# VH-VL binders against Probable inactive ribonuclease-like protein 13 (RNASE13), part 22

Target 1, 136 residues: Probable inactive ribonuclease-like protein 13 (RNASE13), of Homo sapiens (Human) (q5gan3)
Amino acid sequence: MDIKMQIGSRNFYTLSIDYPRVNYPKGFRGYCNGLMSYMRGKMQNSDCPKIHYVIHAPWKAIQKFCKYSDSFCENYNEYCTLTQDSLPITVCSLSHQQPPTSCYYNSTLTNQKLYLLCSRKYEADPIGIAGLYSGI
Key: E = the ipSAE of ESMFold2; O = the ipSAE of OpenDDE; V2 = 0.75 times the mean of E and O plus 0.25 times the DockQ between their complexes.

## First folded at step 18 (VH-VL; framework fv_romlusevimab)

Design v3 (from u5 with heavy chain T108V; at its last look DockQ between E and O 0.59; V2 from the best seeds 0.00; counts 0 for: pae O 5.5 > 2)
Fold by ESMFold2, look of step 18:
Structure v3 (fold): chain C 136 residues (1-136), chain A 125 residues (1-125), chain B 108 residues (1-108)
Amino acid sequence: as target 1 above (136 residues)
Amino acid sequence: QVQLVQSGSELKKPGASVKVSCKASGYTFTDYAMNWVRQAPGQGLEWMGWINTHTGKPTYAQGFTGRFVFSLDTSVSTASLQISSLKAEDTAVYYCARSSYLDLYWNVYHGMDVWGQGTTVTVSS
Amino acid sequence: SYVLTQPPSVSVAPGKTARITCGGNNIGSDYVHWYQQKPGQAPVLVIYRDSNRPSGIPERFSGSNSGNTATLTISGVEAGDEADYYCQVWDSSSDHYVFGGGTKLTVL
C-alpha cells in the first residue's frame, strides 16, 4: 500500500480488490460468504448488503482508469469513469433461497466493463464501483 | 444540532410565483443531497426530485419538469424551490429533506433522515 | 413507474402488534425505508435499510423485507403511534425515490 493512499482507497482495495483471486478450500462456505462476513466486521455493520463487487485485476491497472476521469456520478457524489476494458469481477448477491438475515451469498463470475468511482477530493484514486456496464 | 429550516407559508393567486427556501445547519451541506417532497391536502407524500448539493445538478421526477426549479446557495447552506405560473393544484405542503448519496462501500441509500418543518403554499383565487 | 402498494388503513388494539405492508415487484432486492407522519408534522424516519432503527426510535419498531413484501412491525402499540406510515425505496432503474401511498394506523 502506498503511503499516500487515502482511507477510501485503502478500504476499496481491501474490500473490493482480490488479485489473484483467492481459491478457498473445498467445503468452505464459498467465496462470497467469507468475503462478506469479513466486510461486515471491518465496516462494523451487521446488515447483510444485498450486492457487492470484487475486481480480480492488479491494483495498478485499476488505478489508471481514474487518472483521467471523464464524468461525475451524481448519485455517489464522486467522479467516475467507464473502464476502457472489461475486468474479471465476482458479483456477490444476497441469496433469495434463504432468509436475508442468514447473510448467505451467491457468487457470479463475469467479465465486464464497469463504472469506477474516483475520489473527488484526493488524487482521483479509485474508491468504489458504481455498477456494471450492460450496454442495452 | 442537524436542522433544516424552511421559509414561511405563502398565500398566492394563480399565475404568481413562489420561492421556498430551506436552510441547513449542523452538518456539511455538500455531503447530502437535498430532496423536495410535496403533500397535497389529505394526500400522501410525493417525491418531486432532488439536487446534488456539490454540483448543483437537479433531477426532477416525472410531472415536475417545467414549472419547478431547484437551486442552491452553498455560501449560506440553502436550497430553494421555485414554482412559477402557480395553479390551484399546486396547493400543498412542500418539504425539503436531506438524503445520503449512494454509499461507496454498501451501495445503498440511507433514506431521508432529516426533514424541514414544511412550507404550506396555498393557491387561491 | 415502480409502484409501492400499502393498505390505506390498519386498526390495532392498544398493546397489540401492528403490521403494515409495502408491496412491490421483487421489493426484497431493494432497501426499504419507513417514515411516520403525525398530523401537522413532518415525516420522521423510523426504519432504514429494511430493519435498522435510527437513534431515538423505540425497539418495538422493527422491519423486514423479502420477496414482494416489506413489513413494518410495531409491537405493543400505544396511542402515540397513531400516524400515517410511508414506505420508500430508491428505484435504481429510474434513479428516483418512490413512496408508497401511505397507511393510516388507528389504535382502538
Scores: ipSAE 0.388, ipTM 0.789, lowest interface PAE 2.5, mean pLDDT 87
Fold by OpenDDE, look of step 18:
Structure v3 (fold): chain C 136 residues (1-136), chain A 125 residues (1-125), chain B 108 residues (1-108)
Amino acid sequence: as target 1 above (136 residues)
Amino acid sequence: QVQLVQSGSELKKPGASVKVSCKASGYTFTDYAMNWVRQAPGQGLEWMGWINTHTGKPTYAQGFTGRFVFSLDTSVSTASLQISSLKAEDTAVYYCARSSYLDLYWNVYHGMDVWGQGTTVTVSS
Amino acid sequence: SYVLTQPPSVSVAPGKTARITCGGNNIGSDYVHWYQQKPGQAPVLVIYRDSNRPSGIPERFSGSNSGNTATLTISGVEAGDEADYYCQVWDSSSDHYVFGGGTKLTVL
């Protein structure tokens, strides 16, 4: 595995995996806001992504989906696969941005199949999420 | 500096073919997708599609299938657009423009940040 | 298909503020990019991701996007700002870039 793939996998794990999910009181908005603030710091990027997905499943379970990727997601220039199972995820959706310091997000916890980006076609590590399965 | 330089103006007869080239410099060619945009005289910008500079796979927008072919010569960091069976309606300025592949985990979109100067293709009898 | 709607023309006096709108169904959920095209020239990216300026673009240019409308704002309009302006969105449902129809900004 080349350096790019290693970095991609590491970043994905750091930025998009939270297992087990940290629980906050109902109505608390701190999860996504805190996470995204951390991400901005980690990435040294002040931009506010419109959407960010956080998966709440063991890393090894997620890796299994990338053992074989029969599709290529051209928009990401990476291989991708649809997870066979629905995964618990938090969807962080940008609700407000106040450049340059603040991004505010809404959190939605749901179970969805994901289009998972894989570093290679075979025996790959996950490196991102292309989107949610729409079911159509 | 980062730039895209396109081939010169073309004057063609109906039914002929034309190939417009777009040479990239100042950056890694395969790190960005190459888009093609058409602009008919006095009209707006129209996205024709893009080509994956790494895999060479082209994606054509609706209305630009068949006669339009995207290709690459990665050895010289060049993308090309070929139009066959030219029609008068193909008269336009054609632009190449790079765009980032979608960010893997940050969902960063940068638009088309670098454009070629455009190539005028005129089709007339 | 995704459709972006721009006014065909906007006129503004020098020194005043021009606002060019780009309408789209729930466009606020997408990142909008703006391009400036002066006569006889290639388009230039002036705003990306709703409100970000590329290097070299004056602070007079700003952008916003919410609901069904994205807006390019040009404060202190100068004669040199006279151009066509296009909004753009990546439509993930169709994997297409979509341009607005363009707006001709005339500086009176």
Scores: ipSAE 0.025, ipTM 0.705, lowest interface PAE 5.5, mean pLDDT 88
ESMFold2 (binder alone), look of step 18: mean pLDDT 91; pTM 0.935

Design v4 (from u5 with heavy chain H54F; at its last look DockQ between E and O 0.42; V2 from the best seeds 0.00; counts 0 for: pae O 3.7 > 2)
Fold by ESMFold2, look of step 18:
Structure v4 (fold): chain C 136 residues (1-136), chain A 125 residues (1-125), chain B 108 residues (1-108)
Amino acid sequence: as target 1 above (136 residues)
Amino acid sequence: QVQLVQSGSELKKPGASVKVSCKASGYTFTDYAMNWVRQAPGQGLEWMGWINTFTGKPTYAQGFTGRFVFSLDTSVSTASLQISSLKAEDTAVYYCARSSYLDLYWNTYHGMDVWGQGTTVTVSS
Amino acid sequence: SYVLTQPPSVSVAPGKTARITCGGNNIGSDYVHWYQQKPGQAPVLVIYRDSNRPSGIPERFSGSNSGNTATLTISGVEAGDEADYYCQVWDSSSDHYVFGGGTKLTVL
């Protein structure tokens, strides 16, 4: 593979936590286009991921959800938990109406419970987001 | 050097069983999933399923939920495929192949980057 | 079930460009992987996630994926490129990998 991603709390914090939520200057095409452009620069990666989730909550609050994880997510090969509370999140989705090389993203701000991935190796630290809980 | 080395070819009669082994080396065995792929003579590739190398939990493709059993021996970095009640149509080359787990950044899998050499199982009466 | 459709064969003259297609409903929303298999050998990954080359794969191999068609492109084909080529997708609805039927590339 061209990209080596370190699975762990450092990568998750860098890529998926934005608290308090950053306001980008006028001239960006929305929150996600600004954020995803910054992230691609940090990762030195020209490819555009099809979806990305950003949590707008303090890191300590996110860490506490993983303390009591007791489920395992086989496809990710990590422990997982459904957060007890809804969290403010932004969903960044790659637009199908634009060429993929443009990396244009649609932004949706929502407040939902989410499936949090918790490290099987490192004190159950949060390492990613598996998805959103849509069952209300 | 990352490699998968499979057990030797087998000649079996209908109704017998066979166990194909796949020994991994050069990487952390439990960080990658192990897939099994079948190829009947003159035919294409057919995904049989995979096994989670940390939990030992198998997932079988449609059509492989019966006589086919995936297993592990993590202490020697080995995955195994057992086929029971062999039929003539089980004659094929069986490959093991390593793949990444679901990648959070890409929200997808990266395909099967390392393959075993294949094990030919021939079932004839 | 999700089916990937490939032409059974493609012929191309040496030094020309081969294009091998992989058809699927809305396949452009998936990531496509491509494998090369020479006679008597195990498959080799040549393209992953639509357009990325593993180390050791020549630059003449490239890939694209949009709409209902993914394409493997081999420019400057050589006799050594004669092989069967398979596309592959992870089908999230079934949690299964799916292979295409394969395409025999002939260089003549």
Scores: ipSAE 0.537, ipTM 0.821, lowest interface PAE 1.3, mean pLDDT 87
Fold by OpenDDE, look of step 18:
Order: structure tokens, then C-alpha cells, then sequence
Structure v4 (fold): chain C 136 residues (1-136), chain A 125 residues (1-125), chain B 108 residues (1-108)
């Protein structure tokens, strides 16, 4: 296993997988804000990503989708596949940016098929999310 | 230092072909996509497309299919643009510019942070 | 196709603040990059991802993006800032980079 692939998989697991999803009281807006703050710290990056996806499914279930990558996502320079099933995800969308100290996000919980980035074409590990399936 | 150095100016007749080269140095060539941008005299910047420097797959913008060919020579960290069947309207400065592949972790998009100096292609009878 | 709209020209006196706008449908949801092109030179990235400055770019340059408008702000404008400025977006729907039409900044 390539070091880059290992790091990618590990980071993806750490930063984009939350299973089971942490539940907060109704009205609490801290999920994405807390998560993104953690990510910024973990990645030592002060940037505010426009969008971040968090998957709320077992890691092993997610890995199964990368057993075979259907195509290559050139924009990411990685192999990718469309998940066969919809997965529960939280979409964190940037709503406020006040560099360098703060990024504020809205949280949207939904079920969507994902374009999953895989570390290789066959028998790969997930390393990222390219986007949501739009049905088009 | 990171830089892109392009080939020199070209003067061509209509119907001829031209190949503009772009040599990268100071960084790993395959870590960044190479873009081509056209700028006609007195006009704005126009994105022609890009080539994946790792896979070699070119992507052409609308209007730049057919006569325009992106290619690589990774052994010398060089990207090339070939224009065939040149027309007068192809007269322009052509730039190569690198851009990062999309950040899969942050879902960020990057601009073109390094540009070649440009290559003037003049097509005249 | 995605269209970015810039004013063709902006004039500003030395020492004043120049603002160059880039309009696009819901452009605030996209990252906008800005390029400076001085006469006879290649473009230079001056702002990336809305508000970030590459190394070597003066703090006088800043960017913002919200709603339907991105803005490049140049404070304390100097004669050397006279150039064409282009906004740019990566259109993920078409996998195309899209440039604005460019804005000529004239320092009076």
C-alpha cells in the first residue's frame, strides 16, 4: 500500500466518517462548526472549504464501494465510483467566513448517493468524496 | 524556483501547423494539471482546456476541439499545444499555466498559480 | 454556460481604493480567483479562493465573494497596479475554467 493512499484513507476516515452520527439537541448548530474546526486543526489548514461531506455509515460498508472503481476522476487525479446505495450524510456548507479565525457552516442531513474517491481502481480504500449524485 | 518556460514566437501561414511547448521546472510535473489559455490581441483570457499530466488525458474547452491538441513529454516535464490548419483568428498569445488538481479533502478549487511567459503565434498571409 | 461579468474599466486615483466586481449567478457558492495582467506580461494570480493571497502579493490586495458578486479590492492603489484584472471560476458542472471579461484598472 502506497503511503499516500494510506494517509488518504486514514484522513478520510478521520475527517469524513462519523458513525454513528453524534446527536445534538434540536436547534444546536454546532455539528459542522465543531467538525470543521477539528478538521482545520487536524490538517493544520486555516482555509474554509466551501463544502464538506460527512458519512454516517460503517467504514466497512463504505469500503465495499471501492472494490471496483468504475472510472477515473481526472479533476481529483484519483479513481472514483458511484455508490450503489444512498448513504446518510451531513453536508456542511460554508455560510460565514471571517479569516483567519473562524468558519461558520450550515448542516444538512440527507441521504444521497456519492461519488466516492478510491485509492486505486481495484480493491481500493475510500480516500474522499468528489460530490453528490445529482441523478442526471 | 517554480517556473514554466514556453517556446518562442511563431509566424505561420494559414493552413500551417504550430507546436508550442511549455517546460516545467522546480516542481513535480505530474502533481499539477497543465492548462492552456489563449489571448487574442486586445482581448481577454480564454481557457482552452487542460491536460492531466499524470494520465495524459486532455480536456478541451468548447471551441477548441479538432485543430487543437494537447500533449506531454513527461520525461522532460514538457506540455505542448499543437494547432493545425491555422487560421488568421488563431493569432494570439498562448499561455500554459499550472493548476492544482482539486483538493479531495477540502473540496477546494485552485486557480492557476504559475504561468508561462506566453507564446505569440501570428498567422498571416 | 457560466458567465462572469466584469466592468470593462475602473479608474482610481493614487492612494485610493479600487474595487473590481465579478458578477455571476450564485457566484458566492464558488471559489473565485483573480489575476492581474500588466501590459505585455503574463497573468499573475493575486487572489485565490475568494480571499487568499499567494506569497509575494501585497496585503493591499484582498478579495471577497458573496451572493452574486465577487470583489477584488486594492487599497492604497499605486501606479504599478494599473493592469487588467480577470476573475475566474471553476465551473464544476461543465468542468471548465471560466474567465471574466476583464477589467482595465486605470490609475489616474
Amino acid sequence: as target 1 above (136 residues)
Amino acid sequence: QVQLVQSGSELKKPGASVKVSCKASGYTFTDYAMNWVRQAPGQGLEWMGWINTFTGKPTYAQGFTGRFVFSLDTSVSTASLQISSLKAEDTAVYYCARSSYLDLYWNTYHGMDVWGQGTTVTVSS
Amino acid sequence: SYVLTQPPSVSVAPGKTARITCGGNNIGSDYVHWYQQKPGQAPVLVIYRDSNRPSGIPERFSGSNSGNTATLTISGVEAGDEADYYCQVWDSSSDHYVFGGGTKLTVL
Scores: ipSAE 0.049, ipTM 0.745, lowest interface PAE 3.7, mean pLDDT 89
ESMFold2 (binder alone), look of step 18: mean pLDDT 91; pTM 0.936

Design v5 (from u5 with heavy chain Y105W W106Y; at its last look DockQ between E and O 0.52; V2 from the best seeds 0.43)
Fold by ESMFold2, look of step 18:
Structure v5 (fold): chain C 136 residues (1-136), chain A 125 residues (1-125), chain B 108 residues (1-108)
Amino acid sequence: as target 1 above (136 residues)
Amino acid sequence: QVQLVQSGSELKKPGASVKVSCKASGYTFTDYAMNWVRQAPGQGLEWMGWINTHTGKPTYAQGFTGRFVFSLDTSVSTASLQISSLKAEDTAVYYCARSSYLDLWYNTYHGMDVWGQGTTVTVSS
Amino acid sequence: SYVLTQPPSVSVAPGKTARITCGGNNIGSDYVHWYQQKPGQAPVLVIYRDSNRPSGIPERFSGSNSGNTATLTISGVEAGDEADYYCQVWDSSSDHYVFGGGTKLTVL
């Protein structure tokens, strides 16, 4: 079993940052279905992540949030920070309806602050997203 | 091989203390969280909490804040559970079990893949 | 605060299929792990993240999770499969790991 499934900084950039956001024609199958199929191939996984976030902001702006990441997220064992600004984000969520042959995702565009995960090993580069700022 | 070896069974009087040790081998100790799980006689598994092996910070499940203390000695890859002021209700098997930290990709963990053999603590007058 | 509901017992004849359920509100949005525990032994992880098998676990073990129910399926049940089975999730709202109450599988 591979217990350490981590996304490196390069994978985070290529899989979770899309700026400017690619537009598809209305009536076309949603943004997330193509993206998540690519990501499963890239990660060499056969199962479907239940949720994924894509940030639509310049990479340099995202990197700067982690430069001042003074909080530690014990559950992830990585540094983390809440972004100072709301960011345009697409939320890809796995559909509860049973698809016949493949994973199907709903796409939701929103604008929210989010919790970034910042590498404890290499200059605090962004390596993931823990969630959105919508507390309970 | 990857292994967790716990200290031997303990017979204690009410009011005493006990320390259960869990020695890890075959992997990088600080790459995995260490959990403690209790199983009273004839009962199911009950998660007591975990300790971050990188920072040493414990997290206790509700009901385990007080007499239960998690600790580490990273120099010998050992996690410990100390129970103070023992009561009869503390009679149980105590397991250590490692788990991944929350995965950045799945936003979840991969379960507890390696368990210690268990330590029986018996509290009798 | 999150409760996982398992039937206390399941009986199955040798060679048949056993199905052990784990109920929770919207559990299909969480990842479920399954453990086998034989008497006097530590639990063993048999399924993780709903449907993945660790190395060394027979293909007879499979898992699924949708809606309000996760299911551990054991095909071609053997006497050696007699054990208690526990489901487990991480509950993000409480920041706790939670076990189900356990199911005793009896092979008759």
Scores: ipSAE 0.545, ipTM 0.824, lowest interface PAE 1.4, mean pLDDT 86
Fold by OpenDDE, look of step 18:
Structure v5 (fold): chain C 136 residues (1-136), chain A 125 residues (1-125), chain B 108 residues (1-108)
Amino acid sequence: as target 1 above (136 residues)
Amino acid sequence: QVQLVQSGSELKKPGASVKVSCKASGYTFTDYAMNWVRQAPGQGLEWMGWINTHTGKPTYAQGFTGRFVFSLDTSVSTASLQISSLKAEDTAVYYCARSSYLDLWYNTYHGMDVWGQGTTVTVSS
Amino acid sequence: SYVLTQPPSVSVAPGKTARITCGGNNIGSDYVHWYQQKPGQAPVLVIYRDSNRPSGIPERFSGSNSGNTATLTISGVEAGDEADYYCQVWDSSSDHYVFGGGTKLTVL
């Protein structure tokens, strides 16, 4: 596995996988707010992404979906695959229309099939989420 | 330095074909998508589409299918736009511009950060 | 298709602040990019993702995006800022980059 794949997989694991889903204490500013603050620190970026997806499933389970990925997502320039199962995910949506001094998000927990980005065509590691399956 | 250098101005008759080249340097060619943008005289910017520099797959915007062909020569880090059956309406400046592939963190593109100098294509009888 | 609406022209005196708007349905949910095009030159990216400046772009240039309007703000306008400015978004529904109609900024 080349450096790009390693970095991609590592970043995806760090930024988009939270299993089991962390429970913040009562009174905390919110799951996405805390999570995104952490991610911003990891990314060394103060910007606030408007949308971010977090998967709440074991890494090994997620990896299985990228064992075979014969489709290519041109927009990402990566191979991609549709998960066979719905996965529990949190959708973090920026709550402010204007960028605030801090990132404030709304959290939506749902179960969805995902389009995963895979580092290679076969026997790959997940490196991102291309989107949610709309069912159409 | 990172730059895109396009081929020179073209003067063509209606019905002819033209091929505009865009040579990239200063960066890894296949790390960025190559876009083509048209600007008719006195008009605004119009996105024609883009080509995946790794796979070679072109995506054409509505209105730019058929006569417009995106191609690559990765060996020389060059993208090309070919226009066939030229019409007077094709008279314009054509730009190549690189853009990042979709960012996984922001789930968006970051715009076109490097542009060629443009190629003027004039179609006149 | 997604449509971005810009005023055709904006005039500003030197040293003053110019604001160029880009209207779109719920454009605040998208990232907006801005390009400057001086006469006879290729466009230059001046703002990306609503409010970020590429390297080399003066701090006088700033951007915001909220609701149905994105705004490019140029403070302390200089004569050299006279140019056409275009907003742009990626329309995920059509997989198209979409440009606004452009705004001619005139420095009086």
Scores: ipSAE 0.252, ipTM 0.805, lowest interface PAE 1.8, mean pLDDT 91
ESMFold2 (binder alone), look of step 18: mean pLDDT 90; pTM 0.935

## First folded at step 19 (VH-VL; framework fv_romlusevimab)

Design ko1 (from k1 with heavy chain Y101S Y104S W105S; at its last look DockQ between E and O 0.04; V2 from the best seeds 0.00; counts 0 for: pae E 12.1 > 2, placed apart)
Fold by OpenDDE, look of step 19:
Structure ko1 (fold): chain C 136 residues (1-136), chain A 124 residues (1-124), chain B 108 residues (1-108)
Amino acid sequence: as target 1 above (136 residues)
Amino acid sequence: QVQLVQSGSELKKPGASVKVSCKASGYTFTDYAMNWVRQAPGQGLEWMGWINTYTGKPTYAQGFTGRFVFSLDTSVSTASLQISSLKAEDTAVYYCARSSSLDSSNYYHGMDVWGQGTTVTVSS
Amino acid sequence: SYVLTQPPSVSVAPGKTARITCGGNNIGSDYVHWYQQKPGQAPVLVIYRDSNRPSGIPERFSGSNSGNTATLTISGVEAGDEADYYCQVWDSSSDHYVFGGGTKLTVL
């Protein structure tokens, strides 16, 4: 495996993969809040990202989708691909109500296809999520 | 416009302590990690470590643990390096340098903005 | 630990092309950054992520990285290019930035 790819995929794994999924009570907002706090610290960014996706599937099950990417996502300047299968995910969406010194998020559990960012066109690793497949 | 301004030269005796400051301006201080780099006279650049300006967590490179302390004063966009129990071998120019966060590809970039350096001389 | 090897010095005539190498085991798999340091000055980032130029860096500065060697290329070398040049890698195994030993570029 290419080290460049490994760096990107490792960061992606750290920030966007949670398998097996951590159990938390229904309605618990601490999951996303905690994750995003860690993410902001790791990324060294004080801004509150509007949305973040966490995948709850084995790495290899996600990696297989980046074997070939036939699309290029211009906004990300990276190859991207639509997952053939729906994946269990947590969607962390920025709340409209924010405290002055933190970022609060709502958590939504769902199963959806994803647009994955891949490190290269062939035999790549996932390095990000561009968005969810809406089906329309 | 974007710049890092470091404190002035220091002359210290062995065993003393020194604190070098690095004030950031022209950008959001907490959006970039602050690195510290040492350069002994006639020698190359040595990465000492960095501090997360958002969380305040320092990470020290090998050889720079114990006597070296990174700190922040975010209210004045200032990072500081403190060296205790100074040795003659600590004589060097010390640079602060910001590094970008992870980009969309989750890769680290280099250090795009540097302070002017602070000369620390340790002599008996 | 990750080790980056640079030649201690490189000499080039004005107008010619200078090539400064940075060797590392499978360095082509890492992103390499390059810094220029003129005498008495702080380092300046001239290339990031193998081949990208920051704003303000002339196009005659370019970078490449493959195999075990990264290369900083300076075409049309000018007297003002005389400086020390350092390669740098983020070592993912240790989560450390690692500098090369530096190369002194002399313009003849």
Scores: ipSAE 0.270, ipTM 0.758, lowest interface PAE 1.8, mean pLDDT 91
Fold by ESMFold2, look of step 19:
Structure ko1 (fold): chain C 136 residues (1-136), chain A 124 residues (1-124), chain B 108 residues (1-108)
Amino acid sequence: as target 1 above (136 residues)
Amino acid sequence: QVQLVQSGSELKKPGASVKVSCKASGYTFTDYAMNWVRQAPGQGLEWMGWINTYTGKPTYAQGFTGRFVFSLDTSVSTASLQISSLKAEDTAVYYCARSSSLDSSNYYHGMDVWGQGTTVTVSS
Amino acid sequence: SYVLTQPPSVSVAPGKTARITCGGNNIGSDYVHWYQQKPGQAPVLVIYRDSNRPSGIPERFSGSNSGNTATLTISGVEAGDEADYYCQVWDSSSDHYVFGGGTKLTVL
């Protein structure tokens, strides 16, 4: 996979859960620019990932989706599941209208089902998001 | 209402054992880890470790792996700390405190609900 | 192991701003939690994850964390703010929570 993935429960919880949704000052040019800037400072990492998903739901609710996962996602070498319910999320996508090195993100708040990655370990904790369900 | 109610203070002699209980109410006990924190007289807070209330797996801080045992009775939403072979230096207030996650993300919200504390006094 | 350094005491006049520091090597890369403990009482979480207030904590309490220093700021200090304040991080290298030594805030 060429897309960076959040592997491990510690990284996933730190980087992809924001509940209740935090409001950043308008000087951060929207939610995702504020979030991604804070995340880079916290993680001491200057990378600008192409896409990042943030779930706005309680950790307990997210954990429950993985308890029954028995599908295996070979691309990620982890178990995975499609969430039974849509979840409020923000999609942070790197803007194509500015140089990639600017780390400028578009923010899209949506309500979607997710493909969650679930740890192969005993606890089956959520460890990442493989993508959104876009069925119509 | 979310609360942690601890057992009453204990006066013990050196060499005895004590069991401090911490009863949870107002939330799903197995959704939150239970931490134990010690505060000796005139001292700061010292983390002793935690127990995963879903799996029952304890984790002990360095220095607390010998005489200190964490346990659960999930049928009554109770976590317990047992201290064996009590020494004078075990004289302290012992707190239970829940944290918002059962795994490596436990650092995310800190310890949001604390018990009242149980004073254990070890005196000859 | 990882050590958090707090000043042992801070004095501030009523209505002024108190700043309580928590020093640690590269602490800005950790999430810092702050607890208030009044005499004879259990600690109370007042700031989590650097700068967030739990429900019921006045907006006078704020936090920041960057570089080697985290700071708890209490504006408009009141007599009821007299307490010991502890910072805390999770040290991933030892798999331990670590508390600072505590800071006694005196309002005079």
Scores: ipSAE 0.005, ipTM 0.561, lowest interface PAE 12.1, mean pLDDT 82
ESMFold2 (binder alone), look of step 19: mean pLDDT 91; pTM 0.940

